VH-VL binders against o27280. Designs and how they scored, part 59

Target 1, 266 residues: o27280
Amino acid sequence: MDSMNVPEVLEIKRIVEESESVKTFIFSWDFRREVRPGQFVMVWDFRDEKPMSVSLIDPVRSEIGISIRRVGEFTDRVHGLSEGDLLGIRGPYGRGFELMGRDILLVGGGIGMAPLAALADEATARGMRVDALVAARTADELLFLDRLEAAGVNISTCTDDGSCGFKGFAHERLLTLEENHDMAAVCGPEPMMFQVMRILDERDVPAQLSLERYMKCAVGICGQCCLDDTGFRVCAEGPVFWSQELSRVREFGRYRRDPAGRRVPW

## First folded at step 19 (VH-VL)

Design Bg4
Fold by OpenDDE, fold request of step 20:
Structure Bg4 (fold): chain C 266 residues (1-266), chain A 119 residues (1-119), chain B 107 residues (1-107)
Amino acid sequence: as target 1 above (266 residues)
Amino acid sequence: QVQLVQSGAEVKKPGSSVKVSCKASGGTFRSYGISWVRQAPGQGLEWMGRIIPRTGRANYAQKFQGRVTITADKSTSTAYMELSSLRSEDTAVYYCARDDQYEGNFDPWGQGTAVTVSS
Amino acid sequence: DIQMTQSPSSLSASVGDRVTITCRASQSISSYLSWYQQKPGKAPKLLIYGASSLQSGVPSRFSGSGSGTDFTLTITSLQPEDFATYYCQQSDDTPRTFGQGTKVEIK
């Protein structure tokens, strides 16, 4: 078995409290194992294992950050950990984002901003102009605003309750923005991504979208994360897909498979 | 540009408590922390603790654990530091500072609050 | 706790001089090191963060270098307004700790 598939037991170096429900865990990383924005790792707490996006990539300090939202038993346990505690990490896996052009639009919702924050750092480092539309339910749930601002990103916010920025959904805010970009990267709730993709397609803006599906093996073997009608495996061919690829995926924006393989609507 | 404005100077008796406030103007705390640092007369800087206002979680230096309480009110963008069981050695200027969770640097700083403990 | 040791504790210099202040950590702190300037009766001011990143608005004559345990703050050409006390601070571990300070005085 490839060494990348064996979890490496790593110490939590630091914990960043992003919000009440989101923490970023910082680890030392051997960058001989390259990692790209949009890729994910499997996090093992010695009881269960879950895929998590990389939200920070720092080759200078030899560190990565993994942002985790508290949503269930596994993440509850992880959120109970402290600096100095251990986790198993294997990966990275999947296809990350590809940067092109000079002007990029990032559209993120909730924890979906995690991979986009890493992408923003890379894009800015390359001298690209970066605009970010950051969405959340409330102001206190908006993620990575400080990091994005520090990186020189132009930020627009929207919240469901109007507590910060535009009151409404990301796609509604996007409709009010007339400027086109060379490309877009999108990550968040699938209904949001579906609507955003439609708008970007109408504007002829090339877009990449990061999907979330239940994953088991992360190596394209078990098929748990297969997308209907295409055979695309989110862990292997994704999680980042071009809009043209997703246009072929019937289930996109409509339903997903639960851990038992049952079809569940969004 | 955020600025931090602290409450005024305090004169306290030994055994009493002092509560210093730190208000952010020109913005909110957002995802930043607020650290408290004190400086005794003619001495260096000493970190006391930090709070993340967004989550309300605080951490303290072991030296002050059990005696210091750091709190924050997001609605008023104000952080507080309460130090109890005051002694003469607690005479110092107390600073609040915005704490970057990623870099760990302090910027900006409050103007400082002089606390004098004397019988 | 991580101990931060600055050298020297004080120095005398003239306007136009090159000034170098060092800071040593008791253990590796990667690049989680900041430099501050403090004038009498004033709050500290951030100069450098991440060991070598110049804070916005700080003159380019200030620079920071180093990683691991040894760090340096350099003022290429000392100006009259630079006479002050300088502190290093580590942010790799809790509690956060400062160097004892370096006072830069007029020769």
Scores: ipSAE 0.927, ipTM 0.958, lowest interface PAE 0.5, mean pLDDT 96
Fold by ESMFold2, fold request of step 20:
Structure Bg4 (fold): chain C 266 residues (1-266), chain A 119 residues (1-119), chain B 107 residues (1-107)
Amino acid sequence: as target 1 above (266 residues)
Amino acid sequence: QVQLVQSGAEVKKPGSSVKVSCKASGGTFRSYGISWVRQAPGQGLEWMGRIIPRTGRANYAQKFQGRVTITADKSTSTAYMELSSLRSEDTAVYYCARDDQYEGNFDPWGQGTAVTVSS
Amino acid sequence: DIQMTQSPSSLSASVGDRVTITCRASQSISSYLSWYQQKPGKAPKLLIYGASSLQSGVPSRFSGSGSGTDFTLTITSLQPEDFATYYCQQSDDTPRTFGQGTKVEIK
């Protein structure tokens, strides 16, 4: 019964400047269209359309927030917009994170922290204990620290250059942290997620990881978001997968694909 | 816990400028903004403008556009507000406050800087 | 600009009294409202944000309610340290604006 969804044209209500390269765009949203942490939307600027993670889910204010990193022509144009300007939004799409137990570990790298910020809000609202490992190249690129702190999340940081917290990669910091969580949620650069997944698997911590692949339709008909060997469609069966599901995927952590579907090294 | 410490009181002549500093101690600005709010003697609170130190972007209340400049130095965790073409009506206590970009509330506030404009 | 109007402009009360201060916005501001306490010669102090969320370290006798255009700050049992001026502030739109203040005085 599913068919292509038409974008709804929405006004940008507010813009939050998260970093020099990341902005969060906030829209009024009718929550009869339910949204779960880990789901994504397709953002249309009337010229092109790209998948973006939902970072804020606020049913009380009827607001949704979408965090966008400036990385190319499309995102440059979107970053040039002001409050009151229009964007098209399709969705939400995909499978979100499932919360379980009392204690959750979040591991986020760069913009990957966006869906985890939304998950942290839900987890703390349920009374869960939330630990977050937030990773970036530099201190200025650590995202959502203030939101996480205000929500009562216990934060550990790492930066590649050592400008804030542990100097090194997320998986290196993870090895030095307490090992007792009921579950983990992971989102960030795929090489980071691969290394983090291996550590969590060795510790027998159930983990869910959020993947990115090139998308065109967002509902699973164009085939552009498919994973090798399994036929999993990131836009339909994901973007959130259990670590057990990903252990069967040979491309995970090995290479990425450009918009034309060509293999490209990490 | 972050605290905001402002520069000391100033007495200025009409037509001159004043520059007030606001330094964060016990932390850095991170993604917070720094807003400037003034209070004339016996009167209420008036928002002047805000900067986001991480990005360097500022905006101003229309009333102060053209007379106020707000800047920040991330390396020293210090914000500055400069008000030009001072008049006697600008006599006030000037506060800086940490500005939550999501909620828009102010916490903490600096201790305030009294600026008196008289001949 | 969004105009914020507080009522009353002043009130007299005794220790132990229940005090209610209202704030009206000239247009809907959803729940983007904060309340501040200011004592003479001191900076304002945040009490309530998001219309109803209590700031850390603020006594539970303070509470906020409301959404849209009409908001209320309540002190359920006034204490000697609560005699001050109270301000509401909207953050839904630029410029940020404050109410004119409500002075709570000892009776």
Scores: ipSAE 0.780, ipTM 0.890, lowest interface PAE 0.9, mean pLDDT 89
Fold by ESMFold2, fold request of step 20:
Structure Bg4 (fold): chain C 266 residues (1-266), chain A 119 residues (1-119), chain B 107 residues (1-107)
Amino acid sequence: as target 1 above (266 residues)
Amino acid sequence: QVQLVQSGAEVKKPGSSVKVSCKASGGTFRSYGISWVRQAPGQGLEWMGRIIPRTGRANYAQKFQGRVTITADKSTSTAYMELSSLRSEDTAVYYCARDDQYEGNFDPWGQGTAVTVSS
Amino acid sequence: DIQMTQSPSSLSASVGDRVTITCRASQSISSYLSWYQQKPGKAPKLLIYGASSLQSGVPSRFSGSGSGTDFTLTITSLQPEDFATYYCQQSDDTPRTFGQGTKVEIK
C-alpha cells in the first residue's frame, strides 16, 4: 500500500508528566509533514497502534507533542517508556479545526483538552481572544492549565467533585459563561460534547467537535471509523466535524462500537 | 501568582542531614516541577534535582544521587529537599524554584536557605 | 552534561551603556535557554526564556537572541539597578546546567 501506512520510528525526546494518568511525549518532527490542531497520529509500540492526540505543534523547534492517557494495556506499555526509547508514528491524519472570527470558546473534557491546547496556541498567535472551559473529575486531572494561562487564555474550570472551580458538568458551567463567541471548538467525552453542542446550537455559535472512534487503517479504507447514519469516516472526513454535520448522526452521544462492531453505551 | 517561601537558615555538623522546606502560596503546584539549586559562597548555581508534585516523580543530578531526596506534600503545597552525610563542601544557600516542564526555566524562586556545615 | 560557557566573566560599564553578554553551549540546545539576574544576597530572577522571550515585568531594555549553541543577552541603556551577576541556563537536557556567571559592575 501507500508509504503513508508505514510508521516512522522516532525517539522520545522528552516526557512531560501532565497528571498521574496523562503524559505528553515530545518528538522531533519534520514539518514537511504539516500538522494542524485537531489532526491525529497513529502511535505504534511495535505490537499494536492507536490514534493519539497532538497537543503541541512547534515548527520553530521542530517538535510535536503527543498526549496519551493511561487507560489500558497499550497505553500502560507506552507510559512505561523513557526518554530515548522508540515509538512508531504515522500521520498526521484527518481534518483539523478551522479558526474563524476573533473570539473563540474552547470546551475540553479530560484528554480532550490535548488538541484544544494546540488550537489555543495557534489562536493566540493569530491574536484571537480565547476563552477555555476545562473540565475533569478532580483538580489534579485538569490538563494544560499552565500552558493555557501562559498563552493568555481566559480559563474557567469545572470538576465533578468541586475540588477546583465550578462543581458539576461542563455543559452546566457553560450556561454561566458569556455568550460572546464567533466560534467554539469542543473535544472530550462524547456525552459531554452532545450536551455542549445543544447549548451552542441554541446560541447560534458555529461549533466544531472532535469525535473518537475505533480505527485501524486511519486513511478511510477499512470502514472501522464510519458513522452509522452518514457514512462519514472519522479518520478522513473528521475527526473534527461541524455541529451541522453531526446533527444528522443518530449514534452521536448515544453509543459507541467496540472492536467487534457491537454497540456499547458511552 | 505563586510565591515560594523556604524554611530558615540551619547550622549542621558534618555527617548529619538537613531537610529544607519550600511552601507555595497564592496557588498550587499544578503540573509544574519544583527544582532545587544550590550556590556555595562566591560561586555559581548548581542544579540538584526536581520533583513533579502532581505525580511524585523525582530525578536528581548524578553528583547528588544517593545523598539527596526530594519529596512533596500536595495537601500542604510544600516540597522538601533532604541532603544526607553533610560535608563542609555542602555549605551553601539552597534555593527551591518552580520548574516549567516544557521550557525548563525557573520562576519564581524561593528566598533561599543558608545551610552551614561546621563542627 | 551540557557545558555552558559565559563571557566575559566580569565587566565594568557606565549608566547608559549598551552591555552584551554571551553564552555558548557545548552542543546544540535549540532555543532552550534562559537568562537570570542575581543581585547580592538575593535569589536569581528570570529575565529571558526560550532564548528571546522577555519575562513579564522585565524592562524592555533587556533582550535575548540566538539559537543552537551561541546566545546573547543585551542590556540597552544600562541603569544603576542593573548591577548584578547574570547567568544563562540550558533546559534542553538533564541535568539543567548554568553558565558560571557574568558580573556587571557599574562604574
Scores: ipSAE 0.794, ipTM 0.896, lowest interface PAE 0.9, mean pLDDT 90

Design Bg4
Fold by OpenDDE, look of step 19:
Structure Bg4 (fold): chain C 266 residues (1-266), chain A 119 residues (1-119), chain B 107 residues (1-107)
Amino acid sequence: as target 1 above (266 residues)
Amino acid sequence: QVQLVQSGAEVKKPGSSVKVSCKASGGTFRSYGISWVRQAPGQGLEWMGRIIPRTGRANYAQKFQGRVTITADKSTSTAYMELSSLRSEDTAVYYCARDDQYEGNFDPWGQGTAVTVSS
Amino acid sequence: DIQMTQSPSSLSASVGDRVTITCRASQSISSYLSWYQQKPGKAPKLLIYGASSLQSGVPSRFSGSGSGTDFTLTITSLQPEDFATYYCQQSDDTPRTFGQGTKVEIK
């Protein structure tokens, strides 16, 4: 059996408090096992297992960071952990982002900024110009602004309540920005991504979008994360998709399937 | 650019408490922490503890555990450090500093608050 | 706790001199090491973070190197405004700890 499919028990080295509901857990990582922005890992708390995006990739320090939003019983338990505690990590899995061109636009909403933060680090390290549109419901929910700024990213913010930056949604703010980029990377609430993708397509900006679906196996076998009409498995063919691929996915931006396989509207 | 402005000098009696404030101007705390570091006359730097204003969670050096309390008010962008049961050895300049949660470096620093403990 | 030991505790130098200050950690701290400059009556100023990253606005004559347990701060050509006390600080573990400081004086 491939070692990547067996959870490795790792000690939490540090915990970064990103917001009241989001923590980043930092682990030592053997980079003989490569990991790229946009890929995910399965996090195991010895009771349950959930897919989580990698938000920090540091080959120099041999560390990775996994950002987790508190949304249920599993994440409640994880958020109760302290530095020095243990978690099981297996992976990485899935297709990550591909960087191209010189100028990149990042559009993220809420916890969707996690993989984009890692991508921003890689892009800036390569000497690319990075613009980031960071969206959240409120100012206190905006994530990774400090990291992005430190990396030299040009940041634009928008909040639903107008407590920081543009008052409104990400796609509305995007419409006010006339500058085009060589490519875009998008991650956040699916309704947001749907609207953003449409705008980018109209502007002929190549775009990659990271989808979130219920994942069980993470290895493309169980089919729980299959997308309707295409058969795309988010864990295998994704979670990062090109806009052209998602244009073929009927359910994108419209509904998802719950753990029981039922259609659930966004 | 963010600046940290601390409260003025304090003169205290042994056994009393002191509370020093640190106000962020020119910006907000965002996800940064605020660390408190003191420096006795002619001595080096000593880390006391840190708070993440965004979450309100604080941790302390063991040496000061039970005697120091660090708090923050997000609405006024102000952090506080309260030290109780003051001793002559607590005479020092107390600094607040913005604390990067990832790198762990301190920047910027407040101007410092001189606290003198004498009978 | 992680102990940080600086060397030397003090040194005398002239303008234009190359100055080297070392810092040793009691255990590996990867690259979680920062250097600060402090002048009398003033707060410390960040010079280097992450062992080798130059803080914005800091002159290029300052540089940091090292990883694990041994670290070095170098001033290639000492300027009049560089006479001060310098501190290293580890951020790998809590509590955060500083070196005892190195005073750079005029010869």
Scores: ipSAE 0.897, ipTM 0.939, lowest interface PAE 0.6, mean pLDDT 95
Fold by ESMFold2, fold request of step 20:
Structure Bg4 (fold): chain C 266 residues (1-266), chain A 119 residues (1-119), chain B 107 residues (1-107)
Amino acid sequence: as target 1 above (266 residues)
Amino acid sequence: QVQLVQSGAEVKKPGSSVKVSCKASGGTFRSYGISWVRQAPGQGLEWMGRIIPRTGRANYAQKFQGRVTITADKSTSTAYMELSSLRSEDTAVYYCARDDQYEGNFDPWGQGTAVTVSS
Amino acid sequence: DIQMTQSPSSLSASVGDRVTITCRASQSISSYLSWYQQKPGKAPKLLIYGASSLQSGVPSRFSGSGSGTDFTLTITSLQPEDFATYYCQQSDDTPRTFGQGTKVEIK
């Protein structure tokens, strides 16, 4: 792709309000730059640039959707934008999910459902059977349920407060589900992903997990997205990793890094 | 499957207001919107505005800006449309409809509420 | 506002006939086009969304096609219950707008 490493300035065509804290921004996209579920883009608001997951991939309409949770200054500014406003987009970057078999389990927590919603669309279009376990703190924070249902996905929900579905954590609900999937795809808070990975490994279910780390260059040069113990760069070798790759990483599920590179507890 | 049930028909005098309710049964709104569309006797369909119940944000067609207020109560899965300063040309059937934020289509529709404005 | 123009404004057809209704947008709306059926005294019913996707529970004799500015609703083998008025609706831009309607009369 000739322009992958520089932002292209694009107009926001539509904003979908997914929840109080999550919006999906839809842009026209030239699919000569191919996009796969699990890849990310760098979003530039002309002051700062942050990695964001692609949640909608629509080659027929030539559109992509990027889901953004409001968590800080950058995302507050982006959430304040309107349709017709401009953002810079570069990418896509990273390794996406690989589909295999006929039966897939998706396990998503919070905004982690964004790349899994894109994957669900592709899996159902291929004729796969898709089960999704969607987790959040409350019912109002369960994301993409309407899209998943429309795509024919079989949905289980869990909420910390019990306001919808199973009351408890995603890994607790997973323990009560049948173990008949050919693969799993997991994305959400890293502690949740660690617990889910343990269960899936015990069940011999091949799993791919999508990680988030602090990123600067997005092409693997600066080293800011490296994982301990392996030298894997989340932006280049990930963000999607197989569970067996992550089993060699002591950092996973134990700590994160701030912008200065310091270890910070989860 | 979700169904939308609207409040009953109303007869109003010019200058008054009307408030129509739209209650979902068989589910919640999730991230769907609720749009309001009216149809005057013998006429076509006219979009008035929409609310996203999960966020509480509403937007309106320019023609109705300042006269229409659309609200929602998530705890009862009910949306409301209030139209003020009624005129005889506001005589119509008023529909609510579940509004897909991605596609922008309407499904399902409420059964409609006939509002007659006459002196 | 995006103007939506339907044709014909009405038509008469027999049971078993193939009928075609067209809808033209005043500017490109990509595939953000829906078709509705409305019977007298009833709310509209969604038939087609995304220009060509058949809504669940709608008989397969209904189909939609088109993109950009020109769209078509086709009813293959018209049935007595298909007597109704049909509307197209765009959702590419605000406000959402409808065509003026096409009345299908069964003779």
Scores: ipSAE 0.785, ipTM 0.891, lowest interface PAE 0.9, mean pLDDT 89
Fold by OpenDDE, fold request of step 20:
Structure Bg4 (fold): chain C 266 residues (1-266), chain A 119 residues (1-119), chain B 107 residues (1-107)
Amino acid sequence: as target 1 above (266 residues)
Amino acid sequence: QVQLVQSGAEVKKPGSSVKVSCKASGGTFRSYGISWVRQAPGQGLEWMGRIIPRTGRANYAQKFQGRVTITADKSTSTAYMELSSLRSEDTAVYYCARDDQYEGNFDPWGQGTAVTVSS
Amino acid sequence: DIQMTQSPSSLSASVGDRVTITCRASQSISSYLSWYQQKPGKAPKLLIYGASSLQSGVPSRFSGSGSGTDFTLTITSLQPEDFATYYCQQSDDTPRTFGQGTKVEIK
């Protein structure tokens, strides 16, 4: 188990172009190391290291997929890689999603759909009914629609510009949906998650939400991802939290800390 | 239900170029790719290349590199394959097909475009 | 490039027969293998993807099996409309490559 903290150098088997800004990198994986939807891995390009959610879990093919959005220098370098190139991967880390009930609602925004796509696969494999609300700025930024449809997921789309589905934000679309679910899983921009959580709480739908924070060690030591007041470490106690847990986190939906530890508003 | 409709048959001289179109109806490309596959008379299937219309990125079989160009117009849901410096050996039926990036299977296929290269 | 070899190149069968076509890859392709049916003058039609997944709308008499390098397409009871040429295709690596085809003819 100690070996999980040492990066394993893996070859990129395939690259899926999800959108102009998102690529999914597929790796061979030894499933003696169990990985759950909602958990993350640390990706090392031999210069820097960043946490990334697992978006594909395929025990049959012994493969995992890691979806990465191009947002900075590190991800720029990674997006420049080709099939056959190498990356260091260590993990998985963190608490993943827990599936409960028969009907599940997935609410995802942007790259937040990555862990939810993996969760959708597991849920459908278990025979659950899966509804997914997929949000993005534009139609071309909606992620994993084809994959979700192939899995039997009932999809509702939402775009800021109205280029696909409901014009508006995910929480606004959610308000128009009357159906109840046994559980919800949420991942995306924190302001979105905050609003979605409130709606789900009012409807008495148990919800799990995946947070994103700046991480360094991924093992709960450095404290870079520590949430104010609670002391929750996103890498250890999270990144998946129950709504009841997040209700205790004042910074949730309001601000985050940058790499220097400064408060940055959403 | 997405369908792919290709442009009509072409007769070309050696050394010329041909551009075949492939239009998707009943939906958009979304995250799928479009692959081009040709089949010479009485022969098997040969993959030429693929484009991801959403990103505009294309890759080609080495055999055709430098001679084939695959493009796509998202606004019209149309993909194009241009083959230059045509030879008699390029006489074939050219197919476009929707390409699943995860599974790598082709479905659906266009009806095919016959290209004849003769002097 | 990954070479795909089908066997046999052709076979004769009767309606109701069990037909088996094999495809071998020059290297492991996991389960990234698809089967297509092509009739004269028509485009190929997807039958099986992921080595064993039946495409929607395809009759259940078609099935695929195998992983790694050896794959099999089976038609449990050949129907009149099944006389055609069948191709396997690997999608594990680029370029995508096809088998040479297997022509199923009426006996």
Scores: ipSAE 0.926, ipTM 0.958, lowest interface PAE 0.5, mean pLDDT 96

